# Ledger of designs, part 3: VH-VL binders against Phosphate-specific transport system accessory protein PhoU homolog 1

Target 1, 219 residues: Phosphate-specific transport system accessory protein PhoU homolog 1, of Methanothermobacter thermautotrophicus (o27767)
Amino acid sequence: MEKKYPRILFRKRLKDLRKDMEEVSQKTLKTHKLAVDLLMEYDEEKKEKVIKNSRAIDDMVFNLERKAISLIAAEQPVAGDLRFIEACIKVGSHLKRIGYLAANIAEAAEKLKDEEIPRRPLEDLKHMSDFVQMMLSKGIYAFLDQNMEMARELRHDDDKVDDLFDQTLEHVTRSMFEDKESISYLVNLLFIARFLERVGDRAVSIADRTIFMITCEKP

## First folded at step 5 (VH-VL; framework fv_cixutumumab)

Design s18 (from c09 with heavy chain G99S)
Fold by ESMFold2-Fast, scan of step 5:
Structure s18 (fold): chain C 219 residues (1-219), chain A 119 residues (1-119), chain B 108 residues (1-108)
Amino acid sequence: as target 1 above (219 residues)
Amino acid sequence: EVQLVQSGAEVKKPGSSVKVSCKASGGTFSDYAISWVRQAPGQGLEWMGGIIPIYGTANYAQKFQGRVTITADKSTSTAYMELSSLRSEDTAVYYCARSRYYPSTFDYWGKGTTVTVSS
Amino acid sequence: SSELTQDPAVSVALGQTVRITCQGDSLRSYYATWYQQKPGQAPILVIYGENNRPSGIPDRFSGSSSGNTASLTITGAQAEDEADYYCNSRDTSGNHVVFGGGTKLTVL
């Protein structure tokens, strides 16, 4: 009995799933960057694009999950392929949540567009956003390339994000103390810092899923 | 390769029903949603509804609710569209189409089934 | 319903650039998708997700969006590009799909 044809079809479907992961990952990275760019220079059309991309990511992840479930149900994948398909479902969930966080960042940035933000908290936020962008890229590419060493670096990166968040919180609260009228808008800067920290957490989760997929052990 | 094969042309009387089939190959059926889109002679494209076979969930355009039924048979990789209470304005080419990465993005289409409703 | 609006017809000279436009409030929330249809044929996908091309679609086709408007641009139009072009998207509820009325492109 010839069995090569059924396996060839499965491999094509698996490759299509990999391509879907690459496409949703790229859209997520671009959407996060667009949202962060709004902190530096607000732009109404960019905000609209972030919201639209967040919806598109939801749709892509829904379709991706559907494909993954279909592959598991119909094709009896071997252990390695099953782990990859399951990782796609989990990572897809994280990408979707990162898309939601981008929308949250964009909403908060809009509330700051007409305000004079104190220099120090703004610089802290810019530094934190640069670092989180690096972490997100690293986590996503670690998954796409199945690079375990890169994935392991994310844990050290997360400690730095926590430090940067604490620093930002201290400087924001100090600015609020010095100017009570700033509280009404600086709360939004603090929300953005929190959203960035949550993106960092999702990057670590993607890295952890990559490690589990490769080793079958808790990270 | 992805292929959607539709059933042949139909000629129906007003008040009757028609059931059109769409057989998917190349892993299309289980992985994606299948929609039905019609086009009356010289007119534009009109979405009727769609189904997600793996979930068994169908969704219909408001204009066709109560008159259209979309079903799927996963064992034969075939989707069906049944339209009841046919009127002359239902004369059209009926296409099945697969949704790609976005729910409204139809990356592959069947060749169409012509349905003619007399008088 | 006319949730997405397209001009019925547009013309372009061989080798020139043409822009076909689709407008509707749902485009603020969802990307437009573009299809080409030639007489007697089923539509084919040309652009999706803002500016993605499927395999086999020439790079002279591109998409863009701003606010409630989406555009399909053909740079260096060829004779074979003469066809009807349709946009579609989700309705404002996100539950249904709606098409624009179509634009007939004539290549002079």
Scores: ipSAE 0.008, ipTM 0.598, lowest interface PAE 8.5, mean pLDDT 86

Design s19 (from c09 with heavy chain G99E R100G)
Fold by ESMFold2-Fast, scan of step 5:
Structure s19 (fold): chain C 219 residues (1-219), chain A 119 residues (1-119), chain B 108 residues (1-108)
Amino acid sequence: as target 1 above (219 residues)
Amino acid sequence: EVQLVQSGAEVKKPGSSVKVSCKASGGTFSDYAISWVRQAPGQGLEWMGGIIPIYGTANYAQKFQGRVTITADKSTSTAYMELSSLRSEDTAVYYCAREGYYPSTFDYWGKGTTVTVSS
Amino acid sequence: SSELTQDPAVSVALGQTVRITCQGDSLRSYYATWYQQKPGQAPILVIYGENNRPSGIPDRFSGSSSGNTASLTITGAQAEDEADYYCNSRDTSGNHVVFGGGTKLTVL
């Protein structure tokens, strides 16, 4: 790793990478929020915005990853800088997947738009959605702020998401047995609950990467 | 039938502290964030902070950091807000509100607790 | 500072349509929630998640957003709609709640 760029240029590129992480993180949070809003009130233009944002996040992450790899290749970074760059690559991958999950949520919400959803499973899904949104925000800001205490809380949060998913599954199943014609559309509610659970998993992964970046130990 | 029941009116002296309670009934306490919002006479609504009981951590508005402590007791389904170093400007109605479905969406409100700071 | 801006007052004639606006940079990322408050009472949620109504809120209430602006629309205003209306949202960080200054609606 011979130095090919002046150290000052490397510092500027590292700062740009931090800025890129902040921007893609904000877009990911906004896109997730737009997607879950479709569960309460479907809107075709908002769905298209979610799909476009998902593709934009993919492009942003692709560019960010290329920038990070080039930064590593340019010279030998000090240990802390290397861990941060590596964390950006891993976290970027999770943000890209969360953007994809937002698109999946939007597609499933479209299939529910003309249906009258039973109140119990709908309320369960709303609570799960609220919790996952807060969990996602917590994971992202733990990374951006390098807040290890906040990151460690995510594992406990994941247990709660599992409980909320199980509750949603139970009430959806009960509704299906009470009205068999509802099976065709309530399956989409289960898909949304599953996608929310997967967003939660990605938030935990972001938090785990934050812990590793700071401590160099397995979370 | 969700209900938030707040403690009664308080009259406090400048420099003292006040602790207001908010007891939740008719819903799941631990799954919802409980926020505190105040309203000074003739003024608008001002968010002070909130807590999600399951998280065990509270978030505060920057203006109130260092003076406000928000806590929750899951066993009694009660949230608390303690405001220290009271000034006359702290005279207000203090509301607790449940953050229900969406972040920042307050679906149920307590009736308010009037806190008067007088010398 | 004031993250969300509302006009202090607006008037509407009985049966007519009125629009109350809320403006702030955070609204580019997060939807506004709207509350109605009558004198001596706690606020009541009227619109959330851009355009969703809680049970008991009449369908004459609707919400919309564009860019950094969110709007609460009341079609066919009734005398009982006279109240203060507040918007709220997340701040730009997503971690804190902010309220607009409130708009007093007078139904003429």
Scores: ipSAE 0.000, ipTM 0.426, lowest interface PAE 14.9, mean pLDDT 83

Design s20 (from c09 with heavy chain Y101S)
Fold by ESMFold2-Fast, scan of step 5:
Structure s20 (fold): chain C 219 residues (1-219), chain A 119 residues (1-119), chain B 108 residues (1-108)
Amino acid sequence: as target 1 above (219 residues)
Amino acid sequence: EVQLVQSGAEVKKPGSSVKVSCKASGGTFSDYAISWVRQAPGQGLEWMGGIIPIYGTANYAQKFQGRVTITADKSTSTAYMELSSLRSEDTAVYYCARGRSYPSTFDYWGKGTTVTVSS
Amino acid sequence: SSELTQDPAVSVALGQTVRITCQGDSLRSYYATWYQQKPGQAPILVIYGENNRPSGIPDRFSGSSSGNTASLTITGAQAEDEADYYCNSRDTSGNHVVFGGGTKLTVL
């Protein structure tokens, strides 16, 4: 009954894409937090939820990318709209990988549930986990809010993650040398540290996409 | 079940400051943004700003930039809003609200804190 | 200043359909969210995204949008629907929240 013109429909599709980005972002944040919570208190049901959420995020991103590509093909967006749509595709890809990393963290946490972890490596991992959660929230909300100042801060945050990773690696390897029987399970702590570092990298990439979307300049 | 519990009513003198609290329970405090929205008697809703607790950085409406400070304490799941240089126009009910996506969709609201600025 | 405009008042007869509108340039880029507020109470989320209802919100509430306008429709208004209705959205920068001035709905 209502007559809709192509320009009006295009604007509605952009709003739908924005809504899709908000929904997948929120699910990704929840899934990451659920996975890192398993490091402190393991729970089989929470692990299963992380795995299911990881698959759901993958599906959401696939649908979002198809929608974005169709919108570009059908509507020939002008520069600003095109940059937003392309940013959604790039950020979606990073969110998908963060979902996979959450599943990897959950699986590694299961390997550690019955082990007594040395104090220093565990404290390092907790500190790194807290910092990476902060970075991920910061990167995602910088994108959602189009906040350039917040996005630029992530460059400095990345250096801190690298330092925390190096410290964790040193303490883990030292513990392995002091107790060789620990190698079989401490390797999982090392994998978790690496997965957290990768999440940090993805957060920086999301921030970089935000800066490019707003300024049309390399970060 | 998510619940936001706000601090009690305040009466303040012009030129002073007020700090209102909002304690979240039943949900994951750090996963969601917390915004502050005020409503003067008989007037509409006005967004003041919001914070993402896990990050700790707040965004403020331009009208309140320089007068409002929003903070969060993750260990107590409590967000705070401090408004300085109070005027009679600041007499309002101050709500905290949880955002599904910072700063926009507010799915849970506190019951409000009445702040009266009087001489 | 509000970037979103709402009519200050609207009336509807019991059982009839009413449409409350919200207008602003930011609505070309962002969906409006709708809230119901009864006297002495905090607002309640009614519609978010274009037309999503939270659990507990009756089917008679629906949302739509076109261009710079968003609408909240109540099909078959009931006495309990008498309230103030507010829309909100992001501003044109995408970084801040703006509310409409609110619409007082009277159910006759």
Scores: ipSAE 0.043, ipTM 0.660, lowest interface PAE 7.0, mean pLDDT 86

Design s21 (from c09 with heavy chain Y102S)
Fold by ESMFold2-Fast, scan of step 5:
Structure s21 (fold): chain C 219 residues (1-219), chain A 119 residues (1-119), chain B 108 residues (1-108)
Amino acid sequence: as target 1 above (219 residues)
Amino acid sequence: EVQLVQSGAEVKKPGSSVKVSCKASGGTFSDYAISWVRQAPGQGLEWMGGIIPIYGTANYAQKFQGRVTITADKSTSTAYMELSSLRSEDTAVYYCARGRYSPSTFDYWGKGTTVTVSS
Amino acid sequence: SSELTQDPAVSVALGQTVRITCQGDSLRSYYATWYQQKPGQAPILVIYGENNRPSGIPDRFSGSSSGNTASLTITGAQAEDEADYYCNSRDTSGNHVVFGGGTKLTVL
């Protein structure tokens, strides 16, 4: 019966794509949060969940991309639908990479679990982590809600992440100078800061893609 | 278990304002949208607006734009809805509801706050 | 304006199947979510994302969609299913939430 109504079938597939985007977005947000929680209190079971979720996100995005390409190939979507499908492919790629970054953060956190981290670098990392988690949530919700105002706000947040990273680098460098034995483990804290910065970059990319999808112009 | 605990019933005069609170317990308050939905006696559900607490940006239904303000206090895990310039037709039960990664999917609801606007 | 339309009332005999419908242009782009509301109580989520059931919702509840229409089906209706059922979805902009007018289900 569906074959008698191809437009109806296309609309159903498009709705399925929207649902898939919401589901992978939710898993990505939860996975990122689990990974950053490991920085405050390491737990092996939580680390394993992050690794497992990262792989699941990869699988979800692979299936999502196949569905999106199939939709483009099946019929000629009108411009708005085509932009949405293309945005799903691009945003899906960013969500997949954020999942990988969560796994990287978890692995680096494990290497710090038994070390006494100097106070200033740890406070910097916590502050940066809180801010990046906010940016990621904002970017994802801006896309899901097609919220231009939220997407534009997020682009201004990127400067703050760069400042927080620079501050972290300065304080880590000073700690290494004061105690050279700390170099072997503080390098992992810098890796975590870099991974957080990359998550921030991905959040901005999601916001930029949202702006492009709605306006059809560069952000 | 996630619970949304709302403030008690209010009786207000026309032209005044009312502020209703919704305190989340259990789960992560900042990770989810909180929406306000009202229901006049014997009538249907009506979405007023929502907020995602982590960044404080609120979206409002066009009908309530300029009269409703939705805010969140992350430190107390509490969302607020303030409705100004009250009219008799604002008499309703006001619900807060949690949207799990979608503003239209409300998985947990508060028990409601009755607001009566009378002379 | 984006609006979701539901029939005000529907009846079903005990043990029989009933279908409650929700119509609106936004349903071409977004799945409907379904809620059950009993007198004096807050609504509860029964179906989301076309046909997903939250934990604790009986298997007799199912969802479907076609074009601008979403449907909630109750197979083998029970007395406790007597309630008001509301659909909601995003509006056509994707930024706001809209509810249907509600359908009062009477189980005979």
Scores: ipSAE 0.029, ipTM 0.607, lowest interface PAE 7.9, mean pLDDT 85

Design s23 (from c09 with heavy chain Y102L)
Fold by ESMFold2-Fast, scan of step 5:
Structure s23 (fold): chain C 219 residues (1-219), chain A 119 residues (1-119), chain B 108 residues (1-108)
Amino acid sequence: as target 1 above (219 residues)
Amino acid sequence: EVQLVQSGAEVKKPGSSVKVSCKASGGTFSDYAISWVRQAPGQGLEWMGGIIPIYGTANYAQKFQGRVTITADKSTSTAYMELSSLRSEDTAVYYCARGRYLPSTFDYWGKGTTVTVSS
Amino acid sequence: SSELTQDPAVSVALGQTVRITCQGDSLRSYYATWYQQKPGQAPILVIYGENNRPSGIPDRFSGSSSGNTASLTITGAQAEDEADYYCNSRDTSGNHVVFGGGTKLTVL
């Protein structure tokens, strides 16, 4: 029996935690993609799925955190295992926040569904959305694969997101001043840009946590 | 429904390059990785590398580093594997497979592309 | 094979239970995934994440793991189960995929 060898049982629980991280990560990536797709082509069923997935991610992360804390309390892990478990708790928190940001994006996209968005702000938002989606993927897979090179790259990516956000803000503001009636709906496009920036920040945080887990040093 | 459709068989000379395609349907490029796995005649499965289409960066098995290139075109939902400096030992069936997690769970596979390297 | 080791062949009588094993240090940290491959066909996924079955895979297939060993069990083997079975997992770094050498199952 595994109970006769307690160390084997602990290793099994660590493997379950790794599997849980992979599953919640995959759901988070899918949910973010669904949310940004709503901006390009709104669909009520997709929006409902994003909201449902956001709550499912929250539940998954809650259960994951409880498993991680239980492992720490029961087993008094050695430094490497402790760093991995701690990283799961912190990364899980970021994934939960990214799920909530996807819900926010979906809600803002719904408010834009019947509006004719000016070309420049929409193109800026599409470009920013593509880049942030790429960053999120990189951050998550850097963690899952424990890939330090990929994780370090996210700091440079974050600078580009900030530039894209500033450009989007400028063009949105310009469009608002040129057409005052657009203000009522373009604020939602600005909110989406801000939510995308926050997703980028969370991706960087996941990468930073990965670097710390591997090196025990700040990035 | 998930489908991975691969390009047709290739016959190549030693020293040349081959580029195999894998077109995905059913939303596989949204949140899944695409890997390439080969199988020489009568031998086992060998992972060559994979790509997550969203960020476009590929990971390669050490054995193939420097002569394999994996790319993805998100607009056509197509992944590509290009293998250069072909040798007779590269004669194999090349599969693309959808990874649920990069790099290890392959839930859907293409039917394979036979590449024969002969002089 | 250094990373993941499988026995090359195993036999089982029709209707009996067979266990196919996969061994490697990476299995202490990562679950194995199992594939079935019949002659002239692409592999199909039969078990992932220790003991999850994709839609369409019969209930007789199950997975388990302990320490550095993962096992695929077929309870009540049928003639159609005759095939090559491969395990795969991550390598010890977590960055690359490794496959076992494969096990040829013969149903007697």
Scores: ipSAE 0.345, ipTM 0.737, lowest interface PAE 4.4, mean pLDDT 86

Design s25 (from c09 with heavy chain Y101D)
Fold by ESMFold2-Fast, scan of step 5:
Structure s25 (fold): chain C 219 residues (1-219), chain A 119 residues (1-119), chain B 108 residues (1-108)
Amino acid sequence: as target 1 above (219 residues)
Amino acid sequence: EVQLVQSGAEVKKPGSSVKVSCKASGGTFSDYAISWVRQAPGQGLEWMGGIIPIYGTANYAQKFQGRVTITADKSTSTAYMELSSLRSEDTAVYYCARGRDYPSTFDYWGKGTTVTVSS
Amino acid sequence: SSELTQDPAVSVALGQTVRITCQGDSLRSYYATWYQQKPGQAPILVIYGENNRPSGIPDRFSGSSSGNTASLTITGAQAEDEADYYCNSRDTSGNHVVFGGGTKLTVL
């Protein structure tokens, strides 16, 4: 067998935790993209993959949290290592929730698959979806790359998401007024917009945790 | 399969700039990081920087900050690397490479673009 | 010098086991990724993470790590394995990618 000392084992476990963060982050990004793709072109196989991935992300985050807590309990990490482990726990929680939101988006998209969505609300949702996908990618890579400058941009990005949501709400409301029979399905488009806004919020939280991990200061 | 197709060989004079392109096909361009890695004749691999097309921002190795600009055009699925103030030591093969699920793991590589800097 | 250090050359007899090493402080925090490069060709990914193989890479290739050192092991080396091998990882700050200097493997 390979010989290992306690210090070497601790460093290896910390490195494994970092690798686990990379893997769950990538699965989360892919799952979110699959879910938003369903808004543009519904596909039953993709929906099933989103649901399956959402559950896998939950399992990965649960195992990652147990690993992180074990590291804190078994070793008394120096301040830098402790901040990193704490960041992994917090970021993991956000990634898990983003996985849930992807499942919610997929489910709402299924309810819209057979409906003829008015052009303007659909274009608004596409624009919002593109922007949120950019924010999520930016937040996650800011964390993985420890890129503080990238992380600092996300708070300003969140203001744009709020504006896009308000625009979507206005145009959806106008469409409902013009065709009251559309209310039953356009409500699902508003739910998707809200889920996208929540993904944006989680991206900001990941960026804030990155700033704190690096600087020990509030963003 | 994903393919990365790079622009053709360039011969440049010292002090000029070169812009190399990398067009992705077969996969979703925006989902992955694209990095630029160079290799001087008989030397090892050297990372210059990368871009995540969705975000639109680039990250550069310290050695190249101020001289390299990496950009992406999502509409054409093309990444670009522009290197300015060329010197003879910039003579190298320049590769683009895709990050596999993570920016530092390069699963697909372009065939390389030879840039020769001579007077 | 580079943040990741590799021996410039190693040799192995046909059918024997060889280990190529990569050393650097960043490897305490990040797993190394390994690439194979044959003359006139672009590199190809052979091991990522600690010990994951892409589709098409023979199972004789494996990875391991300990402390600040990562190793690529080729069990039962074949003539076609003769190539340059590079490791890469993130630098100590986590912001940038760094490569080792490369190891030329000669199969005798």
Scores: ipSAE 0.190, ipTM 0.701, lowest interface PAE 5.7, mean pLDDT 86

Design s26 (from c09 with heavy chain Y102H)
Fold by ESMFold2-Fast, scan of step 5:
Structure s26 (fold): chain C 219 residues (1-219), chain A 119 residues (1-119), chain B 108 residues (1-108)
Amino acid sequence: as target 1 above (219 residues)
Amino acid sequence: EVQLVQSGAEVKKPGSSVKVSCKASGGTFSDYAISWVRQAPGQGLEWMGGIIPIYGTANYAQKFQGRVTITADKSTSTAYMELSSLRSEDTAVYYCARGRYHPSTFDYWGKGTTVTVSS
Amino acid sequence: SSELTQDPAVSVALGQTVRITCQGDSLRSYYATWYQQKPGQAPILVIYGENNRPSGIPDRFSGSSSGNTASLTITGAQAEDEADYYCNSRDTSGNHVVFGGGTKLTVL
C-alpha cells in the first residue's frame, strides 16, 4: 500500500518549526525592547528579565536548530522546503545573537544608571535606539510574513544606522574632551551604540535570508 | 489591562468613504500588529489588512487592495482603517484586533464599529 | 470558494464531546487559530498554535491538526459553549490572514 504517513509527519514537523520561529521571534523582539528601555529608565528587575530572556532565547534556538537539522537529515526535503529549513537555521542564529546583544546593552546601561549623561550624546543614542528597534521589528516580520518588499527596504535602512553611529561617536568624543572625568562612563555609551549597530546588521541579515528563501536571489 | 477602543457607529452614502479608529491601551500598541476584520450581518469574519505600528507598513487582503488604507499614529496609540468607494455590501461591523505571532493570532479585539451604507 | 472551509452547523448534547473542523491547503504549513463568538459580541481567542489555551479558557477546549485539517474539540460541552466558532490561519503565500466560514454550535 502507498504510505502517506511519512509525508504527513514531515508537514507537521515543518508547521512545528514555523510555530517555533514565531515564538522565538516574539521573545527576541520583547527582549530587545526591554534592553533599550533600560537606556531611558534603568530598572534592576527589567535588567534581570533581559538576562533571563537572553538565556531562554539561546535554549529555544538550540532546540529549533536541532529540530531543523534532524528534519533535513531524516526527510531529504525538496528545494523549497530545504530553503525554508535552512532559513530557519540562519535566522535562528541571528535571533540568538540579538538576544546576546540585548544582554550586552543591559549590562552597559547598568554602568550608566547613576551618571549624568551629556544631553547631545544621549539624544543621539535615543534616536539610534528607536531606529534600530524599528529595523529589528521590520526584519523579523518580513521573515515571518514572507514579505519580500519589506525585506528589500531594510537594506537601505542600514545606511542610516551607520550615519547615526558616526554622529554618536563624534558627539561622545567631543564630550570626553570637554570633561575628562566623563571618559570612564561615556565609553559604555559607545559600547551601546556599537551593540545597536550590530542588532541592525542582524536585522538586515534576517531580511537577506528572507529574500533568498523566497526568490533564490543572492542579496 | 489590554484594551482596544473603537470609534462610534457610522451611516454613509454609497460612493463616500469611512474612517474608523482603534485606540490601544495597556502598553501594547508598538509591540504587536493591529489588524482590521469585518463581519457583514449574518456573515462570517473577513480579514481586511493589518499594520505593524513600529515600521508603519500595512498589508492588505487582495479583495480590498486599492480601496482600504490602514495607518497608525504612535503618538496617540491609534490605528485607523479608511474604506473608500462604499457600496451597500460594505455594511458590516468592523473590528480591530491585536496580532500575536503576527499576524495570524488575534488575542484581543475591539468591540466593533457598525458601518451602515444606505441610500 | 473559501480558502478555509468549515461546516456551517454542528450540534452536541450537554456534557458530550464535539469536534469542529477546518480544512484548507494552508493548514499543511500553518497552524489554525480558533475563536468563539456569541451574538452581539466580538470574537474571543480560544486556541492558538495547534493546542495552546490563553489564560481563562477552560481546559475542555483543545486543538489538533493533521494534514490539511485542523480541529477544535470541546470535551463535556456546557450550555455557555453555544456560539459561532471560527478558524483562521495564513494563506498559502504566508502574507495574508484568512478565516473559515464559521460553524454554529448548538448545545442540546
Scores: ipSAE 0.161, ipTM 0.691, lowest interface PAE 6.0, mean pLDDT 86

Design s37 (from c09 with heavy chain F106M Y108V)
Fold by ESMFold2-Fast, scan of step 5:
Structure s37 (fold): chain C 219 residues (1-219), chain A 119 residues (1-119), chain B 108 residues (1-108)
Amino acid sequence: as target 1 above (219 residues)
Amino acid sequence: EVQLVQSGAEVKKPGSSVKVSCKASGGTFSDYAISWVRQAPGQGLEWMGGIIPIYGTANYAQKFQGRVTITADKSTSTAYMELSSLRSEDTAVYYCARGRYYPSTMDVWGKGTTVTVSS
Amino acid sequence: SSELTQDPAVSVALGQTVRITCQGDSLRSYYATWYQQKPGQAPILVIYGENNRPSGIPDRFSGSSSGNTASLTITGAQAEDEADYYCNSRDTSGNHVVFGGGTKLTVL
């Protein structure tokens, strides 16, 4: 029947959209980790892979958004399905921006590759990086699993990232004051810290979209 | 590419616990979910639970809730599955598997650890 | 508590086409993943998503889905395809993984 055929096709297209979300999410997580690893051990080939992946993520999100908009226009989905499709568009936008942030981190890491970095700022940045990587993973899986409890927890994690950023800023600023020749390269540590904070913000935004998708209420 | 290397066979008495390890070799399991799947002799595959090593949170199948604990040590790229209060029906091959997506697409499997529970 | 149902056994003649099916409500929302397991060996990923093959998997293996059903098709079955085939997917909550009971394929 024609009534049943469009429903079956609609369900298939939703499954395709979910699969696309899983694929772009995994690529985004991998790309973020590659970018962060460059800070500890710089590698030109890895940096180029991060840049390439950032562009690929942008393309994947563009295609995903087109699929989502087409699905809304063709099928006029109701309630929960519409919220899921809308969430895919918004989360996709965040994943795209996280890809750009990975490219920014990689570029900043390249500027630091030949410098001797003071221990305290570097250790702060490592700690912040580990925590942000956890937040990003958590936010993405909260969305993919539609896990509202995990999404709610992520809001509390954002306070820790802000604290770690402030700590990093203080230690970098002190190092700059004590050695003014270091300003030219230590500013890149601050850029990386800022980019990590922005990744954390995007993870929280993904969690917020998950909460809205499930509850229909602004977080 | 990554390989998953599991610990050796175990023979345990009823009521004891067993802890099986799964070490990633040649790659980056921290980027992926790790699942534990068991198979009793002549039976099908049964998902026990999984963990995403980055945040350390594990999910368990309802059947194993309260008896299974899955953990991961990111520094050694090793995941663990501990099963307590062992019974004869826990005799099985226990596999770890890496999920390319969380956690249902299992693209890399360990060779399995045989656990025999006998008196 | 089987959320995914497979027929226990199926047979196919050498060179012919066989379809193995997996059914469950969660398949309306999630694609099935397919694994091949030979006696004494760990499972091998054969198809993921709807119809993606990992590197090294022959092109005679394909996947399809419709509604609550997923299918693994082997076109031109070979002797080495004789094995147990399992599907898995997420449960309806999306939080847990569930496997089908497995299908033993015999190549005649």
Scores: ipSAE 0.043, ipTM 0.641, lowest interface PAE 7.3, mean pLDDT 85

